# VH-VL binders against q0aze0, part 38

Target 1, 268 residues: q0aze0
Amino acid sequence: MKIILVNNRFKENTEKKAQEIAGQLSALNVEVIIDNGLDEPYAGTVDFIMVLGGDGTMLRAARRYGQRAIPVLGVNMGTVGFLSNIEINELAEYLPLILREEYSLEARMMLEVAVFQQQSLLTRVFCLNELLLRSNSPRMLSFALEISGQKLEPYRGDGLIVSTTTGSTAYSLSAGGPIADPQLDAFIVTPVASHIINKRPLVVSPEREISLHLLEEREAIIGIDGQIKMDFGAENRVLIKRAPHPLLMVNLKAKPFFTSIDRSLQRQ

## First folded at step 2 (VH-VL)

Design p3k (framework fv_patritumab)
Fold by ESMFold2-Fast, scan of step 2:
Structure p3k (fold): chain C 268 residues (1-268), chain A 121 residues (1-121), chain B 113 residues (1-113)
Amino acid sequence: as target 1 above (268 residues)
Amino acid sequence: QVQLQQWGAGLLKPSETLSLTCAVYGGSISSYYISWIRQPPGKGLEWIGYIYYSGSTNYNPSLKSRVTISVETSKNQFSLKLSSVTAADTAVYYCARGKDYYFGSESFDYWGRGTLVTVSS
Amino acid sequence: DIEMTQSPDSLAVSLGERATINCRSSQSVLYSSNNENYLAWYQQNPGQPPKLLIYWASTRESGVPDRFSGSGSGTDFTLTISSLQAEDVAVYYCQQYYSIPWTFGQGTKVEIK
């Protein structure tokens, strides 16, 4: 068995705990690859990915490894997040089930994001929550949204979010988007402070392609899962589509989505 | 169209260090792994190792102690160094682009022309 | 390491006839989670680098003629050239990309009869 152990080396005690777990797994004849977040993702097929940390670490792991269709387990090391399944102090209890592959998988759709300058591909990245296009100044953006070749009327406002259903409770929610069952596959397209009266969030088929470009020279940025930030100008365009593979999240312990979100909304 | 151009010294004596360079033109390098692959005369292909834009590397275990792959990002150039060469290292050396590392797959869609390296005393 | 074995080492086929090349891996290269076979096929003409023909065992690379097809799953794979043309005289290699190190078959030489 080969496992990737993802951790955030800048978090207190996380690196030390990762080394302890790696030692335990190696003693059980499991090959362990450590990902501290500094280098590029390990190439090659592995059997399992264990993410030690909070939701931010899981988002990084999903971006790096989500397209490999490998089981990914979120192990929380602090306050319970929405993307982790078990706590670190429960790992020893569940480790035998992991090694025997006795667990269920929950598929979570991901976005494929390609950013171009003229006809040249600048970057291609995957994400679990969302792409955010926003103004980098107090000035309103004017931009074009195209859905599967259908050109919509120009958007004017502070920006736009293209979200997965998993991302529906992240930035899209704050911008007025709907809460979506993460087991559904759909894009949620949520305007950010639109100055056009009837611009509502759109829920569209995950088989559609979404493209964005600026209609006027403005300073804007593209944000990916709140972790990657790129400058975006009138010479750029972005193409968003459903990623080829969903993130396969390991379910060892029931975590009911609707009950969790209901309690979270009560606290907001 | 993506193009890989490669160059370096083709004639070596045993114990010397092989040094080859590969430059990538006409496409993004930030989303791809670049591999070095060799082919001894009349034989099959052997993967040597890969490098990503950040400098992250992985090597064939059989060659790991002798191989270093590096990247000069400002020039879009990748270099291969193989130390302590012997006659068994005589081969055509290719640089090649992995098709899509996000899938944990490295089939190779673009290749350099190859550089023949001969090790003889 | 995963060992890749091709058969035959060489074959001679008349123009317009079917050529079949087999590739066997020492362990499965089918990844159960995504149901994909991590297997590629290459064509190498004399004096040229290899050219990608097929990836994911059966997906034809852009620009590759329809006469080339890949099939198989797990450990046994076949490259088929349905109607051999003169330009198909080459050495063909299979490659697994399931696990590092990436490994190639020893090659199959295709000649015209």
Scores: ipSAE 0.013, ipTM 0.548, lowest interface PAE 8.2, mean pLDDT 86

Design pa (framework fv_patritumab)
Fold by ESMFold2-Fast, scan of step 2:
Structure pa (fold): chain C 268 residues (1-268), chain A 124 residues (1-124), chain B 113 residues (1-113)
Amino acid sequence: as target 1 above (268 residues)
Amino acid sequence: QVQLQQWGAGLLKPSETLSLTCAVYGGSFSGYYWSWIRQPPGKGLEWIGEIYHSGSTNYNPSLKSRVTISVETSKNQFSLKLSSVTAADTAVYYCARGEYYDSSGYPLDAFDIWGRGTLVTVSS
Amino acid sequence: DIEMTQSPDSLAVSLGERATINCRSSQSVLYSSNNKNYLAWYQQNPGQPPKLLIYWASTRESGVPDRFSGSGSGTDFTLTISSLQAEDVAVYYCQQYYSTPYTFGQGTKVEIK
């Protein structure tokens, strides 16, 4: 059995804990690769991915490995979040089930984001939560949105979010988007500080292709899961589609989404 | 003052690939969608697809599996490839410009400038 | 896909008389937020590419004679030539640009009686 152990070296104690867990797994004849975010993703074949940390670490793991159709388990290290299934103090209890492959999987849709300059593909990335188009200056953006070739009226404002249902509780929520059941497959399109009063969030089929480009030369950025930033100008276009593979999340115990979100909103 | 000049081979055999090129003179290539539209002899117009200077394409779903439109922005050119041709692909092929926005900032994909057309005949 | 249907298929009109061509879309091409109809009309003379006459259902393209006018909204549109001239003998096409794929009517041939 080969496992990737994903941790965040910048969080207190997580690298030391990752080394301890790697030692425990090695004692059980499991080959462990540690991914602390500094190097390129591990290129070899693995059987399982264990993510030690909060939602941010899980987003990085999803971006790096989510398209490989490998089970991914989120193990919470004390940070509240929506993407972890078990707590670190429960890992020893569940480890035998992991090694015997006695768990169920939840599929979570991902976005495929392709950024072009003229006819050249600049980058192709995957994400679990969202793409954010945002002004990099105090001036509002003017930009075009197309949904499956249908050209909408120009948007004027600070930007736009294209989110998965998993991402409905992230930046899309802060911008006024709906809370969506993560078991649904859909894109949520949420304007950011639109200067057009009637621009509402849209919920569209995950079979749709969404494209964005600027109508005026402005300084803008594309943000991916809050972790990757790319410059975006009038010569750029972004295409957003459903990713070929969903993230396969390991379910070892029931964690009800709706009571979790309700508790989090009450805490704020 | 904007002109579209188009060229390409006009005689093909079934199963071959059609290849046509359109060059833009006298105006900006950027900021417009550039389309291919065909017309079989004695029949109406069929939109094939469009391309923006960034390389983003929209294709007619009926032709999507056989069509590729590409841009060469350094030459102000865009090109059509249509694979696996049959006699049903015999038509005059036009390149055309769609204005993306009118003076009020609304999308306008009416075709205001057209190439002269290239007759493509598919015969065995 | 939005299907465009024209009527009649052919029309014979005497010089100086009014010609009327109808176009129907299978769904509305009116965008409620800007109150614009995404509908264009083209004229095609034998051996020539189509020429844009009207866009936004009723806006005349620069250089197009005043005798050409467009009207209608939603799904039903009309192109009117108020006083037919010899150079107006052509095939006329309507086109929607509300959504891709852009679609054209089958064409209406206008001839002199």
Scores: ipSAE 0.000, ipTM 0.390, lowest interface PAE 16.7, mean pLDDT 85

Design pa1 (framework fv_patritumab)
Fold by ESMFold2-Fast, scan of step 2:
Structure pa1 (fold): chain C 268 residues (1-268), chain A 122 residues (1-122), chain B 113 residues (1-113)
Amino acid sequence: as target 1 above (268 residues)
Amino acid sequence: QVQLQQWGAGLLKPSETLSLTCAVYGGSFSGYYWSWIRQPPGKGLEWIGEIYHSGSTNYNPSLKSRVTISVETSKNQFSLKLSSVTAADTAVYYCARGLRYFDWLPYYFDYWGRGTLVTVSS
Amino acid sequence: DIEMTQSPDSLAVSLGERATINCRSSQSVLYSSNNKNYLAWYQQNPGQPPKLLIYWASTRESGVPDRFSGSGSGTDFTLTISSLQAEDVAVYYCQQYYSTPYTFGQGTKVEIK
């Protein structure tokens, strides 16, 4: 059995904990590859991915490995989140179930984001939560949104979010988007501070293609999962569609989504 | 357009700590990685490390034990500290902006500060 | 770490003539998923910081004259100046951004004959 341990080297003590867990797994004859996010993703085949950290670390793991159709388990290291299934102090209890493959899988859709400069592909990324288009200056953006070739009336405002249902509780929620059951497949398109009064969040089939481009030269950025940022200008366009494979999340322990989100909304 | 301004002490003695600051004007500080890169006299460029506006850092392994990069987002500034300097640390130090297209795929540098010559006497 | 090696170390070219600089990486900087080479070229004039000329091995940065071009793939890359001008007297560096730590070539000094 071969397991990738994904951790965030720049979070307090996570690298030391990853080494400790790797030692424990090696003692059980499990081959362990540690991915701290600094180097290229492990290119070989693996049987399981264990993510040590909060939601941010899970988002990185999903971008790196989510398209490989390999089970991914979120192990919380202290910061409570939506993407972890068990706590670190529960790992010893659940490890025998992991090694015997006694768990269920939940499929979570991902976005495929392709950024072009005119006709040239600049980059292609995958993400679990969302793409954000936003102004990088005090000036509002004017931009075009097309859904499967259907051109909508121009948008004016601070930006736009294209989110998965998993991402419905992340940035899209803060911008006024709906809370979506993450077991549904859909795009959620949420305007950010629109100056057009009747621009509402849209819930769109995941089979559609969404494209964005600026109608006027502005300093803008596109953000991926709140972790990757890219400059975006009038010469650029972005194409968003459903990624070829969903992220396969491991369920070892029941974690009720709706009561968790309800509690989270009352924490602040 | 984006402009990076650098300052800090240019003359140091062996064993002291190098401290440099870079301030960003004319564009957003948030959403980018900010790097320090040095160039010893007559030699090539060496990447020191990078920081995101959240405080997340990556360091060159060869310098990791001596380097600290910090950020002050409210001031649009980031700073380099390099401890226990020797004559080998004599170089022009640059701050620079980068953008990441993938988590593991780094980036090129599109805006650079003017550089600060740091001399470590021996 | 990926090592970057440039050749020649110095190059003397007459005004209006072609200058060619080579850069070799110790391992491939071609990413198979997007078919892009993670290779940039910089120009450094005396007393100035490096200036980005080319990224993705062949894409010219905005504002860079069209006499500058980049080519190559995998481990072997070339920067070409088709007709050398006086302001092109500088040191040129290649850089890989395929993996950390980011690494640069040792530089090629371009001078007028």
Scores: ipSAE 0.000, ipTM 0.422, lowest interface PAE 10.9, mean pLDDT 85

Design pa10 (framework fv_patritumab)
Fold by ESMFold2-Fast, scan of step 2:
Structure pa10 (fold): chain C 268 residues (1-268), chain A 124 residues (1-124), chain B 113 residues (1-113)
Amino acid sequence: as target 1 above (268 residues)
Amino acid sequence: QVQLQQWGAGLLKPSETLSLTCAVYGGSFSGYYWSWIRQPPGKGLEWIGEIYHSGSTNYNPSLKSRVTISVETSKNQFSLKLSSVTAADTAVYYCARGTYEGSGSLFPYYFDYWGRGTLVTVSS
Amino acid sequence: DIEMTQSPDSLAVSLGERATINCRSSQSVLYSSNNKNYLAWYQQNPGQPPKLLIYWASTRESGVPDRFSGSGSGTDFTLTISSLQAEDVAVYYCQQYYSTPYTFGQGTKVEIK
């Protein structure tokens, strides 16, 4: 068995804990590849991915490995999040189940984001939560949204979020988007501080293509899962569609989504 | 540990072009913005510009007409060229990593790793 | 461009005492849609490059002692050193990363009395 152990090297104690867990797994005849974010993603075949950290570390793992159809387990190291399934102090209890493949999988849709300059593809990335288009200055943007060839009236404001249902509790929520059942596949399109009255969040079929471009030259950026930043100008176009494969999230214990989000919102 | 090593000409005459290079060791070069920041003796910090591994650049408008930042992704290096130098360009020049990998926070453009700095003196 | 102004320019504090440095931005660096302040603090010891202390106005960088704390929102920010130690003698800079060009305060020199 070969496991990738994903951690954030720069978080206190996570590197030490990753080394400790890697040693324990090696003693059980498991080959361990450590991904602390400093190297390119491991290119070989692996059986399982274990993510040590918070939601941010899980988002990185999803972008790096989510398209490979490999089970991914989130192990919480401190801050309670939405993408982890077990706590670090529970790992020893659940490890035998992991090694025997005695768990269920939940499929979570991902976005495929392609950025073009004229007709040339500049980059293609995958993400679990969202793409954000926003101004890189206090100046508002004017931009066009197209859904499967249908042009909407121009948007004016700070930007736009195109989110998965998993991402509905991330930046889309803070921008006024709906809370979505992550078991549903849909794009959630949420305006960011729109200056056009009654520009509402949209819930769109995941079979549609979403296109964005600027209507005026502005300094803008696109953000991926709140972690990757790319410059975006009037000569650029972004195309968003459902990624070919969902992220396969490991479920070792029940984690009731609606109760968890309700509790989180009451504590704000 | 991520380490940034800098080199380049330290002594220049007015009108010459400053050229500095920064090499990244111990970490991934791809996926980060890499910046040049300078500090005149006894003064504060001034951001010069940044480059993404793809070659996309942003420059400080005050220096834009004189500055070029380039990248050699295969060598994990990026370089600064500043043309038509004057005594006002005398400063310690730092390369630095702009971080985008955070706690899920959007667009962290603060600098977590810095090179040692290169003192550039412009004099006759 | 967003102008960053620090106060005071220099500060003399006895060992073990509290040091407070202020930073003001010419416009808000709070992004209303995510409620985050795009502000960082750096420490620069003589002859060394700056070192990141605080980001998002109040989040302490890994490995930074807990005597350092950041506070404030919008346009007014504070860096506090709760109990000054000898190694804290340095120049401190605030930085906004709300928009390019990134800009820094002029610096505050902290010295022992």
Scores: ipSAE 0.000, ipTM 0.438, lowest interface PAE 14.0, mean pLDDT 85

Design pa11 (framework fv_patritumab)
Fold by ESMFold2-Fast, scan of step 2:
Structure pa11 (fold): chain C 268 residues (1-268), chain A 124 residues (1-124), chain B 113 residues (1-113)
Amino acid sequence: as target 1 above (268 residues)
Amino acid sequence: QVQLQQWGAGLLKPSETLSLTCAVYGGSFSGYYWSWIRQPPGKGLEWIGEIYHSGSTNYNPSLKSRVTISVETSKNQFSLKLSSVTAADTAVYYCARAEDYVWGSYELSPFDYWGRGTLVTVSS
Amino acid sequence: DIEMTQSPDSLAVSLGERATINCRSSQSVLYSSNNKNYLAWYQQNPGQPPKLLIYWASTRESGVPDRFSGSGSGTDFTLTISSLQAEDVAVYYCQQYYSTPYTFGQGTKVEIK
């Protein structure tokens, strides 16, 4: 068995815990590759990915490895988020189940994001939560949204979010989007501070293609999972589709989604 | 252990193009934003722009028409070109690294490693 | 652009005494989703590049002495040096990394009285 152990080098004690866990796994004849963000993504085949950290570390792991269809387990080391399944102090208890492959998998859709300059592909990235189009200045954006060739009336406002159902509790929620059951596959299209009063969030089939472009030259950015940021101008177009493979999330412990989000909202 | 080594022409005439390169040793090139930041003599710091290993760039709007940042991932290098230089472009130019992990911020972490700086003088 | 303003421009403090530098942003750099302030402090010695001291407004970078601390939230931030030492004579900069373009304060020069 070969496991990638993903951690964040900037979190207190995370590197020490990663080394400790790697030692324990090696003693059980498991080959461990540590990905602390310093090296390129491991190019070889692996059987399992263990993420030590919060939601941010999980989002990074999903972008690096999510398209490989390998089980990914989130192990929380701080403030509980929506993407971790067990706590670090529970790992020893659950380790035998991991090694016996005694767990269920939850498939979470991902986005494929392609950014073009005119007809030239500039970049192609995958993400678990969302793409954000936003103004990089106080000026409102004017932009066009097209869904499977259907051109909607222009948008005016601070931006737009195209989210997975997993991302429904992230930035889309803050912008007024619905809370979605992560077991559903759908795009959620949520306006950010629209100046047009009738613009509502849309729930769209994951089989559709979504495209965005600016109608006026403005300083805008495309944000991916709150971590990657790209310039976006009037000469650019972004195309968003369902990614070829979902992220396979390991479920070792029942995590009641709706009661968890309900309690989280009481503390906002 | 991570080192940023920078080089390029330090003396330019007005209207020429400034060209600087930064090479990364002792760490991964991927997973980080790589920035150029300048400091005119006796003044503060000005961010020029950044590049991700994929080639995605963000530029300071005040310099965007004159700036190009490019990446050569096979060599772990990134480069700055600034066209049509004037005396106002005289500065020490630094390359710097920022982590891309900050969930929920839509921003990268601050600059944790810096190159030594290259003094660029634009004079007639 | 988010404008960063530091005060004072220069500060003279006796060895062993407390030095306080203020930084104000024109817009909030607190991200409500993670409750973090995207504010960093750097120290620059003559002829050297800036060195990261503090990030997330109050988290000390590895290897930075305990006498350095950061505080504040939203738009008002403070860097405190609890007991000034000779090697602390430098220019200090605050920086927001909330939004591009990333912007720095104008700098505060710390001198021994």
Scores: ipSAE 0.000, ipTM 0.441, lowest interface PAE 14.7, mean pLDDT 85

Design pa12 (framework fv_patritumab)
Fold by ESMFold2-Fast, scan of step 2:
Structure pa12 (fold): chain C 268 residues (1-268), chain A 124 residues (1-124), chain B 113 residues (1-113)
Amino acid sequence: as target 1 above (268 residues)
Amino acid sequence: QVQLQQWGAGLLKPSETLSLTCAVYGGSFSGYYWSWIRQPPGKGLEWIGEIYHSGSTNYNPSLKSRVTISVETSKNQFSLKLSSVTAADTAVYYCARSPVYYDDSGYLNAFDIWGRGTLVTVSS
Amino acid sequence: DIEMTQSPDSLAVSLGERATINCRSSQSVLYSSNNKNYLAWYQQNPGQPPKLLIYWASTRESGVPDRFSGSGSGTDFTLTISSLQAEDVAVYYCQQYYSTPYTFGQGTKVEIK
C-alpha cells in the first residue's frame, strides 16, 4: 500500500507530526510519500491520500490530487472544519480500518477553471470550493456573465463567486449565498456587492458552462479556493465547468453536516 | 532548504534592456508565486511583479509597459526583462518567493525566501 | 495603490527596552470574506535581503523570536520588540498584500541608544 501524506509546512509542528505518522505507517509496511507543498504532485500510482491539517490543506490536496479518483481522508490537527473526518488523536484508532479499506466514500464535485487569452489556454486549474472574480483596486468591475451561451445583462460590483456545493459554506456564504447540501451537484453563482441587476445568487445545473470576461480595462484577480491568485484583464476569458472527476472523501465516522452548520450559524 | 540563485548583467547604459534570472534549488517551483523586488540606493522596497509556474503574471502598473517576467519550469527558473532603462532603474534587484497556501484559505503574498540581490547600475 | 506610511523614520532604544514601530495604510487591508489583515513585517540588516518576521498582521514566522509581535487591524498596525537585543539593529518594513501592486512602508531604522 502506498499513501500520500499531505501537510501544511507553514503550521507549527506539522512537519514533525507528518514524520511521526510516516514512521508509524512505514512500520506497518506502508510506503509513504510526504507532500508538504514544496515539490510537484507525486506522479506515481497511490492507494490513499491522508491530509493532515484543516480545510485549507484539504483544498490544496483536492487541487493536486482530486482528479485521480483516489480516496482522500481529512485528519484535523486541532481547528474545527467542514472537510476533515477524524481528529489527529483518533488516527491510531482508525488506522486498521484504513489499511483494510473498511470505509465509505462520499463524492464531492469539483470545478474545472480554464483561463484563456484569445484562443490560447493560459492555465487550467481544478478546485473544490470556488472561483472568485474580484477587483484589485478601489474601482468597481463591469463584467459579462454567460451561462451555457446565454449572455446575461452586465454585472457591476466588486466581483462574483462561482462555487461548488462544498464551497457553499465558504466565501459564497459570506457574500450572501445559500447553504447547500454537499451531496447535491450544482454551481452557486453569488454576486459580491452588486449594484446592477441579477443581484441574487443563482443555483444552476452542474452541466452548465459558465464564462466570465471584463467589459472595461480594470485591475482584477481570479482567486481559486482563496489560495491561488491570477491576474485577470480585459483580454482574458475564464471558462468554468464541472471537473471530470469528483473528489472521493473518506468517511470513517458519521459527520452531521446539518447540525454542524446550524451550530455555526447560531454562533454568528 | 530552498535557496534562490540570481544572476544577470550588472552595468547597463540608458535605453538598454535589463535581463536577470533566478534559479530555485532545494524545493518545488510549483505552488508558489515568484517575484522581483527592487531597492534603489538609500530608498525602500518596490515590488516589480510576480509569476506562477503556469506563466500567469501580475505586474506593478508603474512598470507594466516595460516589464516582462517569464518562467522556464523545466529548469526551475524565472527571469526579469525591463526595457528602456534609465538612471532611475539603478537598484539592487531581488528575486523572492511568496507562498499561496495556508490553512486559513487566504492568499499570503508576503515573501518568505529571498535571493541575495543583484546590483544593477545604469550609467554611461 | 495602497500607500504605506511608517512612523517614526528612525528610533534609538536602549538594550533590553521596548521598541514600537507604527504602520498606516491609506485604505483598509482587512479582507471581509476571511476576516484577515493582509499585512506583513520585515527586518533588513545592512547588505542583506529582507527577512519575513510577521504575516497576517500578528502571526509570527517560524524561527522568529517571541520578543517580536504584531498587532492592529484595518489601517493601523504596530510591530513591537519587547526587549531589544543587539542583533535587532536593522531597518524594518511593513508590507500590504491586500491588492496589487504590493506596497511597502518607507522603513524604520532601529538603533541602540
Scores: ipSAE 0.006, ipTM 0.525, lowest interface PAE 10.8, mean pLDDT 86

Design pa2 (framework fv_patritumab)
Fold by ESMFold2-Fast, scan of step 2:
Structure pa2 (fold): chain C 268 residues (1-268), chain A 122 residues (1-122), chain B 113 residues (1-113)
Amino acid sequence: as target 1 above (268 residues)
Amino acid sequence: QVQLQQWGAGLLKPSETLSLTCAVYGGSFSGYYWSWIRQPPGKGLEWIGEIYHSGSTNYNPSLKSRVTISVETSKNQFSLKLSSVTAADTAVYYCARDKLWFGELSYYFDYWGRGTLVTVSS
Amino acid sequence: DIEMTQSPDSLAVSLGERATINCRSSQSVLYSSNNKNYLAWYQQNPGQPPKLLIYWASTRESGVPDRFSGSGSGTDFTLTISSLQAEDVAVYYCQQYYSTPYTFGQGTKVEIK
């Protein structure tokens, strides 16, 4: 068995713990590749991906490996997160189940984002939560949104979020988007500080293609999962569609999405 | 545009629990880490910990046995609890936004609350 | 932990003259893959919270006057105020964000001579 351990070297405790766990796995005759974010993604075949850390580390793992249809397990390092399934102190208990492949998988849709400059493809990236278009200056943006060839009336405001259902509790929530069941496949299109009263969040089929471009010369950026940044000008266009493969998240124990979000939203 | 408003207890006795809350206005709460940073009178800054909208936390190892940070995402609020306080915990406590860097790495702080003076005395 | 050390602890500079503050990290804060230094500078006026001046060692935050500039790479960094104004009387802090825990220098107090 070959496992990738994904950690964040810039969180001091996770690098040390990753080395410790790698040693334990090697003692069980498991080949371990450590991905601490410094090197290019591992290019070879692997059987399993174990993510040590918080939601940010899981988002990075999803972008690097999510399109390979490999089981991905989030292991929390003694904190609370939405994308982790077990705690680090539970790993020894669940390790035999991992090695015997005795777990269920939950598929989470991902976005495919293609950025163009004057009809030339500049880059293509994948993400688990969202794409954010936002102003990079005090001035409002004026931009065009097109959904599967249907041109909407212009948007005016600070920006727009195109989110997966997994991302519904991230940037989209703060901008007034709905909380979505992560078992559903949909794009959620949420305006950021729109000056137009009738611009509401849209929930659309994941089979739709969404495109964005600026209508005026403005300084703007495209953000991916809050982790990748690209300058975006009037000569640029972005095309968003469903990624070819979902992220396959490992379930070793029940993690109750609705009671977790309810506790976060209610007074106690 | 983004503003952080903070409140909580100002006077504590040794062994009590410090509780402070920070509310975010004028900008997105989700998609950022939010931090607590303290400053003893006349001294430098010490980072306490950070929390993501999901509830995922990172703490300064020197304080991790006593500190808990939590979120209420629906209210755009996050809170600090520091247990078993002593005179050494007397400081101005700030909440701050970890500036979003689109690069998967650690952050700097672009918006700060006004600070809450916490005095621990018997 | 990455230790941040500033020098001097305090300095007095005449109005209109150059002020220079140094910051040294115990480990490199340069990330080789993106060639960026994870180093920020803050200004703290009496009774106020810190205000971000510089990030990535040399990029000025929006709204910060051009008399403030940052330089350096790896472990040695400098904040320069090219022409000191009365409003610049403050304590200045460097901060690394290369690794948690995030750490700050001890501060440099800038006063008018």
Scores: ipSAE 0.005, ipTM 0.408, lowest interface PAE 10.9, mean pLDDT 85

